# Designs tried in a protein design chat: VHH binders against Probable cyclic nucleotide phosphodiesterase syc0937_d. Part 23

Target 1, 255 residues: Probable cyclic nucleotide phosphodiesterase syc0937_d, of Synechococcus sp. (p05675)
Amino acid sequence: MVEDFAGDAMTLSIAQITDLHLLVDPQAALRGCVTTPRAAAVFGNLKQRSPDLLLLSGDLSEDGSPASYERLRDWVEELGCPAIAIAGNHDQPERLTEICGRSPFMGEPVYSIQGWRIIALDSYQPKRIDGRLRGDQLDWLDQRLGEDSSPTLLMLHHPPVLIGVTKMDAIGLKDGPEFLEVIAHHQQVRLVLSGHAHQAFIQGRGLTTFLGCPATAMQFDQPELPAGWRSLELEPDGSWRSQIHWVDTDSIHFA
Short names: E, the ipSAE of ESMFold2; O, the ipSAE of OpenDDE; V2, 0.75 times the mean of E and O plus 0.25 times the DockQ between their complexes.

## First folded at step 19 (VHH; framework vhh_nb_b201)

Design d3 (from c2 with G103Q; at its last look DockQ between E and O 0.66; V2 from the best seeds 0.00; counts 0 for: pae E 2.1 > 2)
Fold by ESMFold2, look of step 19:
Structure d3 (fold): chain B 255 residues (1-255), chain A 119 residues (1-119)
Amino acid sequence: as target 1 above (255 residues)
Amino acid sequence: QVQLQESGGGLVQAGGSLRLSCAASGFKFSNYAMGWYRQAPGKEREFVATIYSGGSTYYADSVKGRFTISRDNAKNTVYLQMNSLKPEDTAVYYCAAGPWHRQFSFNYWGQGTQVTVSS
């Protein structure tokens, strides 16, 4: 006789947010965008959806201030779901660790959740805008992918593919070709998520789909667009669905 | 402000064992990844082992199965248990710490402790 609860979840619901560019002053603007209210509105959206996992794919703070990370921490704690955060080129990694380094923030680079593996990659380079994974991390990734064939989602800040925007491609992932060579050997890599570009994009390569997430702050391709975020639904068999959500917050960004 | 102090090094016969300790202060220890690196004379510093804040561990191929990294968050201490030691393990061993989300990018380093394995 079985005692399984009939309501056990099989689908993994993920929210990705990125490029929040929070500032010490919650009313401060960056390039005409008051970034804090936009991020707050997105968190309001997330509360209503109750995701199983939050992915924070970098540039969480613009100025690296303790106050900006404390605000992020408070929002994530209030949401009440596990979160995986990585640093983008604007972040201060030590402050992110000190302030957002406890539950619900996960302290592991590899997570197994609902039949999937989530692997967080570090493309941050001190005092640089562009990204790099480096040979040691790429070798580590290859070993991790060789150990387990479960459907896998990779997250990094800098897009590992050219997106067709010259200025963004110039400051993307510098060892993108080396990264692509690694994942080409591992068919279980279904998704690669990134931020940095402040715009949505989608590219397929073999069995892998590369998804760029729009910012909660300003969008570079269409400055009039509001805060954006991505939802993902992942099935144990490796299939998935994704949707971009736009959250209108205030008019200061579009005046 | 950050201090990492290794101890437990010394001279040991091949096939023997040694346990290294690293006492840490000046940061929220439980939030950081900890690691061990080693450097033999004339060689570059090489990765030995790392342990993440959530407890997962990773090892260099040359030490896997012989070395065990562990941590005690209550004592702010990371350990390296080294078994079946070989002359090739002779090196200065360094304790390292870095943000858990910064992979292979350790910001803080100890002074090192000498391990010498005689044939």
Scores: ipSAE 0.567, ipTM 0.834, lowest interface PAE 2.1, mean pLDDT 91
Fold by OpenDDE, look of step 19:
Structure d3 (fold): chain B 255 residues (1-255), chain A 119 residues (1-119)
Amino acid sequence: as target 1 above (255 residues)
Amino acid sequence: QVQLQESGGGLVQAGGSLRLSCAASGFKFSNYAMGWYRQAPGKEREFVATIYSGGSTYYADSVKGRFTISRDNAKNTVYLQMNSLKPEDTAVYYCAAGPWHRQFSFNYWGQGTQVTVSS
């Protein structure tokens, strides 16, 4: 069964945020980055855009604290659009689900929205930095992709491709090659979104584009950059556009 | 403390039906995905069915069309209606719970209930 969102054949506007690394103390800094104000600024920017769907691709919390997830929940509720949240390696999945497991958060892996299929995957491994989907999930994905030919967006936390940064590639999706083999047989997969890398990247293989998203928190190897997020415009015909957005916290006014 | 307690198992003849129940406590039930697994003698534990918090369901091919998973959030209970039972369905059936995005790695498990299907 697939969750269907009713809507006209219109452009689907998606916002992806990732690697927020929220902390229990909203004034606390991670590697010199006060993550809460950055996240707040991003959500302020999102409110102005009013996306149809929010994708949260992991590392939402740094410490897994209830307070960090509650803060996120409140922001998402205020934003007022549905949200799909998966866990990154810093998250506590059970607590994430306890706090962010009901409307507006969606609690299923597969969605059909305005001609697109959206599938959320789990690459989280307990007590590990790197990711793995594992055979059972890959088989499941293959089956899901076999049953519907709609243009499809996949989301997972760990990049399934090498991005050319040694330290990041070392902690990416370990069964990336297996994942790529699966989706190679399904041409409807148009987009694969990931986080974890704390930087934007773009790679293409066939009809599939792999997109990395800047972090809402600090950018790796680019500390001068502010909080980032990615917008997507998905068309019913399978075409799409994407853009990286940077949010300067110095110019943000909070009500 | 998380608890999952299965019930409804027993002996049934081939072609018969059983309804399993799993009563859950210790977590926000309505936010979690629930699942059923089974383990036959000498075999590994295998997936049977999952129901997500949104209500979508997935089934193993071996039980598709015969088994139905459902949930009652008001009762914190997940059910498995098993129809057209076969001897091959004989196993200990386990209730599982976890985040939907951890559907292949549920971390909460019941003690299991025995289902025996005689020829």
Scores: ipSAE 0.808, ipTM 0.896, lowest interface PAE 0.6, mean pLDDT 94
ESMFold2 (binder alone), look of step 19: mean pLDDT 87; pTM 0.890

Design d4 (from c2 with H101Y; at its last look DockQ between E and O 0.58; V2 from the best seeds 0.00; counts 0 for: pae E 3.0 > 2)
Fold by ESMFold2, look of step 19:
Structure d4 (fold): chain B 255 residues (1-255), chain A 119 residues (1-119)
Amino acid sequence: as target 1 above (255 residues)
Amino acid sequence: QVQLQESGGGLVQAGGSLRLSCAASGFKFSNYAMGWYRQAPGKEREFVATIYSGGSTYYADSVKGRFTISRDNAKNTVYLQMNSLKPEDTAVYYCAAGPWYRGFSFNYWGQGTQVTVSS
């Protein structure tokens, strides 16, 4: 849990990592990519940067194995940074919860942190690749946004907008239009972060910016790129900055 | 093996109160979101209340101010205190459990307990 300092609102530094696709065997490859060393290098980079909050936006494990989640848990614990994790379509949500359900992993869907609201959304569908938020979660979101006009960051795994890549758009957020209608009523929603697409993208809609984060594993748009992650700096007035970082697997190994 | 067992349902006059309990086993209870849903005859199942692993609670508009969800992690039990009951509250009430971030998309369900509110 990230504390606000008494009397002074400060810049909130956030790291987003996504689509780690960890495997039970840390030397196993997925599509020619040995995913575990890439994720480990990113955690080494995060340790040097000391973010205030880590956002893990899904597809954390490829095979849903207990060992892959235990490895993730150990890395996050060593980093010592509060973390918000959601499941992607490759994850096993129950195992993620059982293994990564304690501090420093946060157990709340809504957090007030240094003048911002951070809201985690679940787009996971059992036995499906595409995502859906469903009407009850969308109604809940609308209520949460109606209760507080603080600048708000939303995180979900599946992009809620079409990104212009046919394969990814076919397996994106199926109720994206319904989601967009909900947030259109709430001007305080500044950022919507997603993974899934294994590439960076940026799209504006009104006052809201949609940011896709590259994977720590393989990138679908630029296969030569190494592990990627996103930094965000959020100001209490609702302004923000973002940067993509690329991390060589031959750099620092966290575990 | 995950098990959810509801109890405490029954017949109550309008304006009365009931307390539902749900005993849980087979998972790390304190890591899970717990919830209550209900289904009236001929209607689809609807959300009533959820309580997250961190303790935050959320309610359907139709029950706010009348119902209170709570949990006792030492007893692996979630409760629903229902006050000021109305005939419209008549339904089978289901306990649910799921990952903390899935407080509206639960994976585990109990068998239900009947609540009947007479006018």
Scores: ipSAE 0.412, ipTM 0.735, lowest interface PAE 3.0, mean pLDDT 90
Fold by OpenDDE, look of step 19:
Structure d4 (fold): chain B 255 residues (1-255), chain A 119 residues (1-119)
Amino acid sequence: as target 1 above (255 residues)
Amino acid sequence: QVQLQESGGGLVQAGGSLRLSCAASGFKFSNYAMGWYRQAPGKEREFVATIYSGGSTYYADSVKGRFTISRDNAKNTVYLQMNSLKPEDTAVYYCAAGPWYRGFSFNYWGQGTQVTVSS
C-alpha cells in the first residue's frame, strides 16, 4: 500500500541528485573524476539538509556493478528519507531494481506527497545513449495525469527539451516532442526534472518548468565545477522554489 | 534463470470465478512489479492488471470491479482473482514481471494459462 504521505499543508523539501556514475572501485576515476568521494560528499551535504524526499534521476552507476548500487543504497539508508531512483543510460535496470527497489526506495511509479504528485518515468533504452519513453509509456502517463489534478512533478533521465548544446541534444529524449504533446494537455504538470545533461538548465512552457540538474560526478564542459545537486521546495498550492547546490569535496574529511 | 509459471486456468461458466497463480523465481520478486496480460484468439495481447512492489494496483477498464490482483512476497507468487467471468474474458493469461518504474511494461513473461469462459 502506497503510504499516503499526506502530511500537513507543509512545504515538501526535495533533493535531486543525478549522474553519480558510481564505480565498483571506490577509488576509480571516470574522466579524471573520482566519482565515489564526490557522491559521498553530496550525501554528507544532504544529511545536513534532511530532505523529505530524495530523487535520483539516473546514471547512478557507471558500470552497473552490484557494488555501485549497494554503496548507493547504504548512503540512502543512512540519509533516512524516502527515495525514488530511476535508470539512466549507464545503469543496469535489473540490478538497480533488485538493490534499490525497497525501503527506503519507493517501489511505485506514482507518489502522492503533501499535495503533490510525483511520477517516475523510464527513458532507458538498452544499449543506447539517447532515451525514449515510447508510446505505451506515454499513454500510461496520459492516463495517470488524467486521473488526478494535483500539482505534478515528473522525473526522467533524458531531457525532453532541447537545451541548446548540440552534443547533448543529439542524445536527449528522442520522443521529446511526443512527451511534450502529452503533458500539454495536463496543466497540473508544474515540474519536469531530468539528468543526463550534467548541467543545470531551466526552460518554461506554459505552467510547466523543465529543470536540468548538475551531475554529482563531473560537469560537462565545466570541469572546474564540483559535485552538484538540486533542491526543491514544493508548496501545496503548486508553487515551488529551486536551487542548485555545489559541494566542495576538497573541504570534506571523510572519517 | 528467471521463471514465471502460471496456473489455475481452466473452463468455467459465465458468471463463475477462477483464481490464477504465478510462481516466480530467478529474481528478487519483492522489488518487481507483477502483472497479468491476456491474449484472445485473433487479438493482440492486452493489459489486464498490475501490482507494483509498493502494493498499488491498476486494472484494465474491462476487468475493473471483477478482477483483483494480489501478491505474496513470501511465496514469490502473484495472483489474479477473476470473478463474474464473461465469455469475452476467454484468453491465454500471461504473468509478467518488470521494474516498478516502467509503468505497465514488463521484461519477463510466463508461458501462459488458458482461461475459457463458456456462455
Scores: ipSAE 0.777, ipTM 0.888, lowest interface PAE 0.6, mean pLDDT 94
ESMFold2 (binder alone), look of step 19: mean pLDDT 87; pTM 0.891

## First folded at step 20 (VHH; framework vhh_nb_b201)

Design e1 (from d3 with H101F; at its last fold request DockQ between E and O 0.76; V2 from the best seeds 0.00; counts 0 for: SAP .709 > .668)
Fold by ESMFold2, fold request of step 21:
Structure e1 (fold): chain B 255 residues (1-255), chain A 119 residues (1-119)
Amino acid sequence: as target 1 above (255 residues)
Amino acid sequence: QVQLQESGGGLVQAGGSLRLSCAASGFKFSNYAMGWYRQAPGKEREFVATIYSGGSTYYADSVKGRFTISRDNAKNTVYLQMNSLKPEDTAVYYCAAGPWFRQFSFNYWGQGTQVTVSS
């Protein structure tokens, strides 16, 4: 028996944020959205919730600027919980690593916590919008899943399933079918989290549920929606629950 | 600028041992994953081992139990301890580095060091 010495050892609390699209200028807009204040508001929410683990599933910076990553680093350091950050198609992976590469940011692709395994996958392709995991990473994943039958959560930037939005599906995970074939052999894969699509979605396939997380920036499906993020509560028996949180930054009023 | 410099290669008898070193500069070494790769004459470059910034390791099946990757963050150096060497280990060995999540697509590479196993 492994006993947890921090927090509620029965329930693992996870926050996922994605598609922050931070810019060097914190007042700069992308497609009419001033992205930095929205991300800041989400971090305000996260401080109140004190999650056990933060998942940052890519497109953290729009322009890959050092200043945008430094702002992210400062927010994550202030929050203080362990964080797993991967690149999306807009990111600069080396700069992300240089600036956001030490505690509380984790440097491991496989993380075991409270009866679950969290595995981060890299779908980033230089100079491309679409994603790919590649055969060598898929073989590595198959081996990791074969070593341990604990309930498992996978995270990648690009959705590995078609979501029914033609433009997004055209720039999704190009080797999604190969990925799906790998995880079909491993029933312990309960959750697959992604970003990229700027919308919430949920799809089931066998015992695996695919969850898309809305952006902290603009939402492509419903532009009126504010910044979003996802909470997850994971139980040692492999059950889970999830909620999308919308952060209404436009309701702030000053006298 | 990023630089990776391998050393410690040479000629060794089968069954022997050799330790490779790779000195790194131009990036925050402790933030990055480091890896070793090798290329034998007429063959494709192949993966040997990775050590992540968090310290865990991953090895090719062909070297498991014989090779050990390690790192010294104070010296910005990664090592490959090669034991029980076989003639089939003969290759140019390359050091590589990148983000831990990019282990299959590293962008920083050294110039290589020759390892020759005789017998």
Scores: ipSAE 0.794, ipTM 0.898, lowest interface PAE 0.7, mean pLDDT 92
Fold by OpenDDE, fold request of step 21:
Structure e1 (fold): chain B 255 residues (1-255), chain A 119 residues (1-119)
Amino acid sequence: as target 1 above (255 residues)
Amino acid sequence: QVQLQESGGGLVQAGGSLRLSCAASGFKFSNYAMGWYRQAPGKEREFVATIYSGGSTYYADSVKGRFTISRDNAKNTVYLQMNSLKPEDTAVYYCAAGPWFRQFSFNYWGQGTQVTVSS
């Protein structure tokens, strides 16, 4: 069964944030990056935008501490829109679920919202940096995509495509080719969102566009760049727009 | 400590019904997806049904229309209503729990309860 959100034929506004890498100490820095203030700035920006849906595509916490997830929870609650959060390789899935498991956090992998289907996938592997969806989940995905032809957005933590960055490609989705084979048979898949790479990218295959998202934490090999996030505007006819946003973090001091 | 304890198994005739229960403790039950799995002799453990924290359900094709998974968050209990049971439903039935986004890799498991369907 799929949870359906009834809505008019209106544009669905989505914000994607990823790779927050929140720490137990809100003043602590990860490799010189003050992750908490950067994430806070992004949430401040999101409050002004009032998205319909928040997508959190993993690596929400760096240390898996309760405090890091509680902070995220509080921000999401304050933002006041529904949120879909999945785990990245730095997260503690059970702790994330304990703290961020109820409204406004959504607790299912499949939703129908304003003419779009949104499916969240799990690429987390315990004790591994790289990701894998696994055959049973791929079969599940194929079945889900077979039952509904609505334009579809998929979200997972690990990029399922090679992005041309050797270090990132080495720790991407290991069964990416298998994933791509599945979605190749489902043209309704219009967008595939991922995190993990700490950078924006765009690739196209058929009618499917793969989008990477900047981190709210540090950007890959670009420490000068501020915190980032991605906006999406999804139209009922399956068309969409996307934009990268950089939040002014000049007032944020690196430790 | 996380605990899952199944009950309600037993011997039933083909066409009969059973209702399994799984009592959970040691985690915030209402935030978790719950699932039922089964393992028949000489076979691998297989998926039976899942109910997410949001309430949506999924079933294995082999049990669709016959089995119903439900949950009572106030009682920290998940149920499996099994109707129109068949001999091929004979197995040890396990309760499992985990994050909804980890639906294919639950970490919390019960000890199982035996279900035997006689012809």
Scores: ipSAE 0.872, ipTM 0.932, lowest interface PAE 0.5, mean pLDDT 95
ESMFold2, look of step 20: ipSAE 0.642; ipTM 0.845
ESMFold2 (binder alone), look of step 20: mean pLDDT 87; pTM 0.887
OpenDDE, look of step 20: ipSAE 0.822; ipTM 0.906
ESMFold2, fold request of step 21: ipSAE 0.542, 0.751; ipTM 0.809, 0.882
ESMFold2 (binder alone), fold request of step 21: mean pLDDT 87, 87, 87; pTM 0.885, 0.887, 0.886
OpenDDE, fold request of step 21: ipSAE 0.862, 0.868; ipTM 0.927, 0.930

Design e2 (from d3 with N107D; at its last look DockQ between E and O 0.84; V2 from the best seeds 0.71)
Fold by OpenDDE, look of step 20:
Parts: C-alpha cells; structure tokens; sequence
Structure e2 (fold): chain B 255 residues (1-255), chain A 119 residues (1-119)
C-alpha cells in the first residue's frame, strides 16, 4: 500500500495559543495562576508537535513589560515555525512589535500558506477591554476577501459572536454584527479564531465556523482546568479539523 | 522620542512627478509598518499607501498605478514615488508609523509636507 504521502504533505498544521498574560516576573501569579510556567508547558508541547504556523491571538502580556515579550520571543524562536501575533486588550502593541516584529514573527496582515489565506485583524482599542474593528478595517477586509477566493482563516482577539456568557459578551467585539455582515458575503471564510474569552467555544454560520480558544493562563469558568491551546489541520480544499489540547504542567520537566 | 520627518513636497505641474521621503527615528524601524496619508483642504485625512515590515504594499484606489511606496531599513526611511500627478492629489502628505496589526490606527505621525499640483 503506497501510502499516498501526497495528502499529508499538503495539510497545514496550525497551533493557536492565546491569553498567555505573561508577567515580568516569571514566578508571579495572576489571580492565583502562575502564567509563565503554564505558557512554557504549552510551548513544550508545541515543540513535540512541530506546527507549520503559530497563531497568537492576543493578551500575550499582562503587564506589557519588555521581559514578558522577550520571553515569548525566545519561546517562539525555539519552536522554529513562523508566527503571527496580534495584540489583545492587555498588550502594549508598540512594545510587542519592537520585540516580536521580525522573523519568525510575520509582519503582514495577510499570509498565504498551502492554499489558505490567514488574515489577522486588529480589534484592540486603547484603554478599553472590549474590541472594535471599525469601518475602515471592515472595508479593507471586504476588499481583501473580494480579491482572492482561497479558503480563509480570520484571526482577531475579541470574539465577534455572542458566546452565551454575559460578562464576556459585554466585552466582546462591539461591531460584531457588522463584521458578520461582511464575512457573510464571502464564502471562502471557513474559520474565525479568537481569544479573550479564556474558553473554548464553537459556533457555525453557513460555511464559517467561529472558534474560541482556551487560555494558557487561567480559564474563567473552569479554574481547575490547566493551560490549553487549539490545533488546526487545514486542507487545500478548505476542509479542516480542530482539537483542544490541555497541558498538565506537572508532567513537563523544563530543562 | 519617536520622530517622523517628511520631505520632498512642493509645487508640480499636472502629469509631473515628486518623491517624498520620511526619515524615522526613535523606534525599531524595520519592525514597523509605514504609511502615507494625505489631507486636502476641507477634507478628512485619507489613506494613500502602506508598506508593512514584511514588504507587502497596499494603495488607495485613487493612486494605484501612479504611486509607489518603498522603504530603506538601513536608512530608516520610507518613500512615496508619485507619478502622473493630478490636481486632486494636492494635499498635505503625512508619514505614519505603527505596528503592522494596527494599520488602521497608527500611533506616530509626521508634521506633513505640502504637495501642490497645478493644472
């Protein structure tokens, strides 16, 4: 049986991590959660899986310190795959770009790989917890989606859909309805990834699936859960698979 | 301190060309997206062109095929080559800088340089 190696060579393996909330002090805790070793454990797990692309969907740092971003940079460099990082509401975008703005970090809002387009969107608002894309960016997105019919994954920090958690829905993407209206006209949008919610969720509208991702930091409604991340397997035909992974920090020995 | 300084503006006849330069300092230039915007009298500031840290470029429809944005990271400079200029291109042109993922909300702006295209 000649294993048709041709199929596996075309599958794009993506890892999404989000809401790391790294601190200047690697031993410091946020709400009782020591965020650094949890994130480190996730990166340890990622090294074993060797994804083709790493998506970091915001809240990478809690305090915006250079040290927090440098630590992230070092982990991503060690992982050895390209990465796309966007800011969440806790991030300092300029410092993020200063430290994580060059290879292996991508510096493009549109990235094409193995038949897919990845488009990173900015929902960050200064001094606000909630998110907004705004009209100019929505128009830009509409234009980008109009020029290429490749299966597309969108990434933003704030969930553009209501997830049924009142406190989270109150601080989601404020122009979510407008965003949804735009993508409704573009059937190539197969996935919309977000962070911020510190929990997994899945919703479908037409051919588009909205995926939330657990945090490497604390989970809001299930604090007993460990650090989490999401894997994606993307096929050239636009089909995909996804899975949530939980990483027990007690099982990972950091050399 | 972040500084953006535009130069190269002036008076030109319709159909002519200008090359704008923006010298940047105070941030890691090579990691940032750079952009050009313009504001005509009585109008809102509008997008002209952006070049990302990765090198991709985007243009407003009104300038596509006529304007070219480029950058020299060694010189911390972004350029706007403007060809086939039209009277409607008359405006103050501003250089902007920011994270690539913040392309619609750039943090840093120059003082602007006047471009006047006569009929």
Amino acid sequence: as target 1 above (255 residues)
Amino acid sequence: QVQLQESGGGLVQAGGSLRLSCAASGFKFSNYAMGWYRQAPGKEREFVATIYSGGSTYYADSVKGRFTISRDNAKNTVYLQMNSLKPEDTAVYYCAAGPWHRQFSFDYWGQGTQVTVSS
Scores: ipSAE 0.749, ipTM 0.868, lowest interface PAE 0.7, mean pLDDT 94
Fold by ESMFold2, look of step 20:
Structure e2 (fold): chain B 255 residues (1-255), chain A 119 residues (1-119)
Amino acid sequence: as target 1 above (255 residues)
Amino acid sequence: QVQLQESGGGLVQAGGSLRLSCAASGFKFSNYAMGWYRQAPGKEREFVATIYSGGSTYYADSVKGRFTISRDNAKNTVYLQMNSLKPEDTAVYYCAAGPWHRQFSFDYWGQGTQVTVSS
């Protein structure tokens, strides 16, 4: 498989899914959206796509229930590719760790694959909707980036840039300016992926591109849109391409 | 009930070595990041080392090259091998555990074990 061939000129295929908002009852709705079937449909898409790596960028469960995390675990195990998961503001971090803390889920924040480094960042704050990386994690990130000039993808739940939507910007990454200062010292950071905003966005800053991924659940910018997910294709030379995929499912307008 | 119990502390002469152990129970040990912190009198608790559930390690600059963190998932135990000890390493050493995806955010702490390095 492609992960066994370090140094090949192979394209790295990544899927990002985010903001699944799974509930204990697989038929339960959140704001008129039955979130579990939407996520299941996306996993059906992923099986046909066979990505090399799955990125789960937070808000995986709405209620933090064991059943919701067990369902996610079972889907990821069936897909069979390595997965990197982080907590979003709705998650229960200890439950995520207990249930989704084993293969194929990765247990490390830095992952090297096919000429790229993938670094997962923790923006979760207990009992808050907004995010923060904190100085100790930012110092750690600076050191990790200083050790290796490989093309790098960073993943965090909360968008580190203002997206132009007042209510989302109010609950974004509170130390975004500090994060951006760290990034400014490291030109190998090509991609920064986030969720939280339930909408797609793209912004450039130098050689770094910031990508927001739509939810598998409801979308905040256009509520009529179905489940979404992002594909990425990364080349060893640091070039990349990305596409948003929308997965048709039946909708429920009322809970 | 989550429990972290440090052991192996004591008095040691400068230049000597000491091995700390931390026995863990009440959680799925192999799923967690484990760490060591220390606190000297009059100072804030400071980071020493962490080992992620996948095995990667990270050290404070002040101990890099002298201390080694390791874990034994079968025994639910994390270790800190401390070599070339200096008087400034004197502190209470605390074992900590937290979700790997919660970087530097440890939910569980031991009661600590005293390490005293004398001349």
Scores: ipSAE 0.578, ipTM 0.832, lowest interface PAE 2.0, mean pLDDT 91
ESMFold2 (binder alone), look of step 20: mean pLDDT 87; pTM 0.887

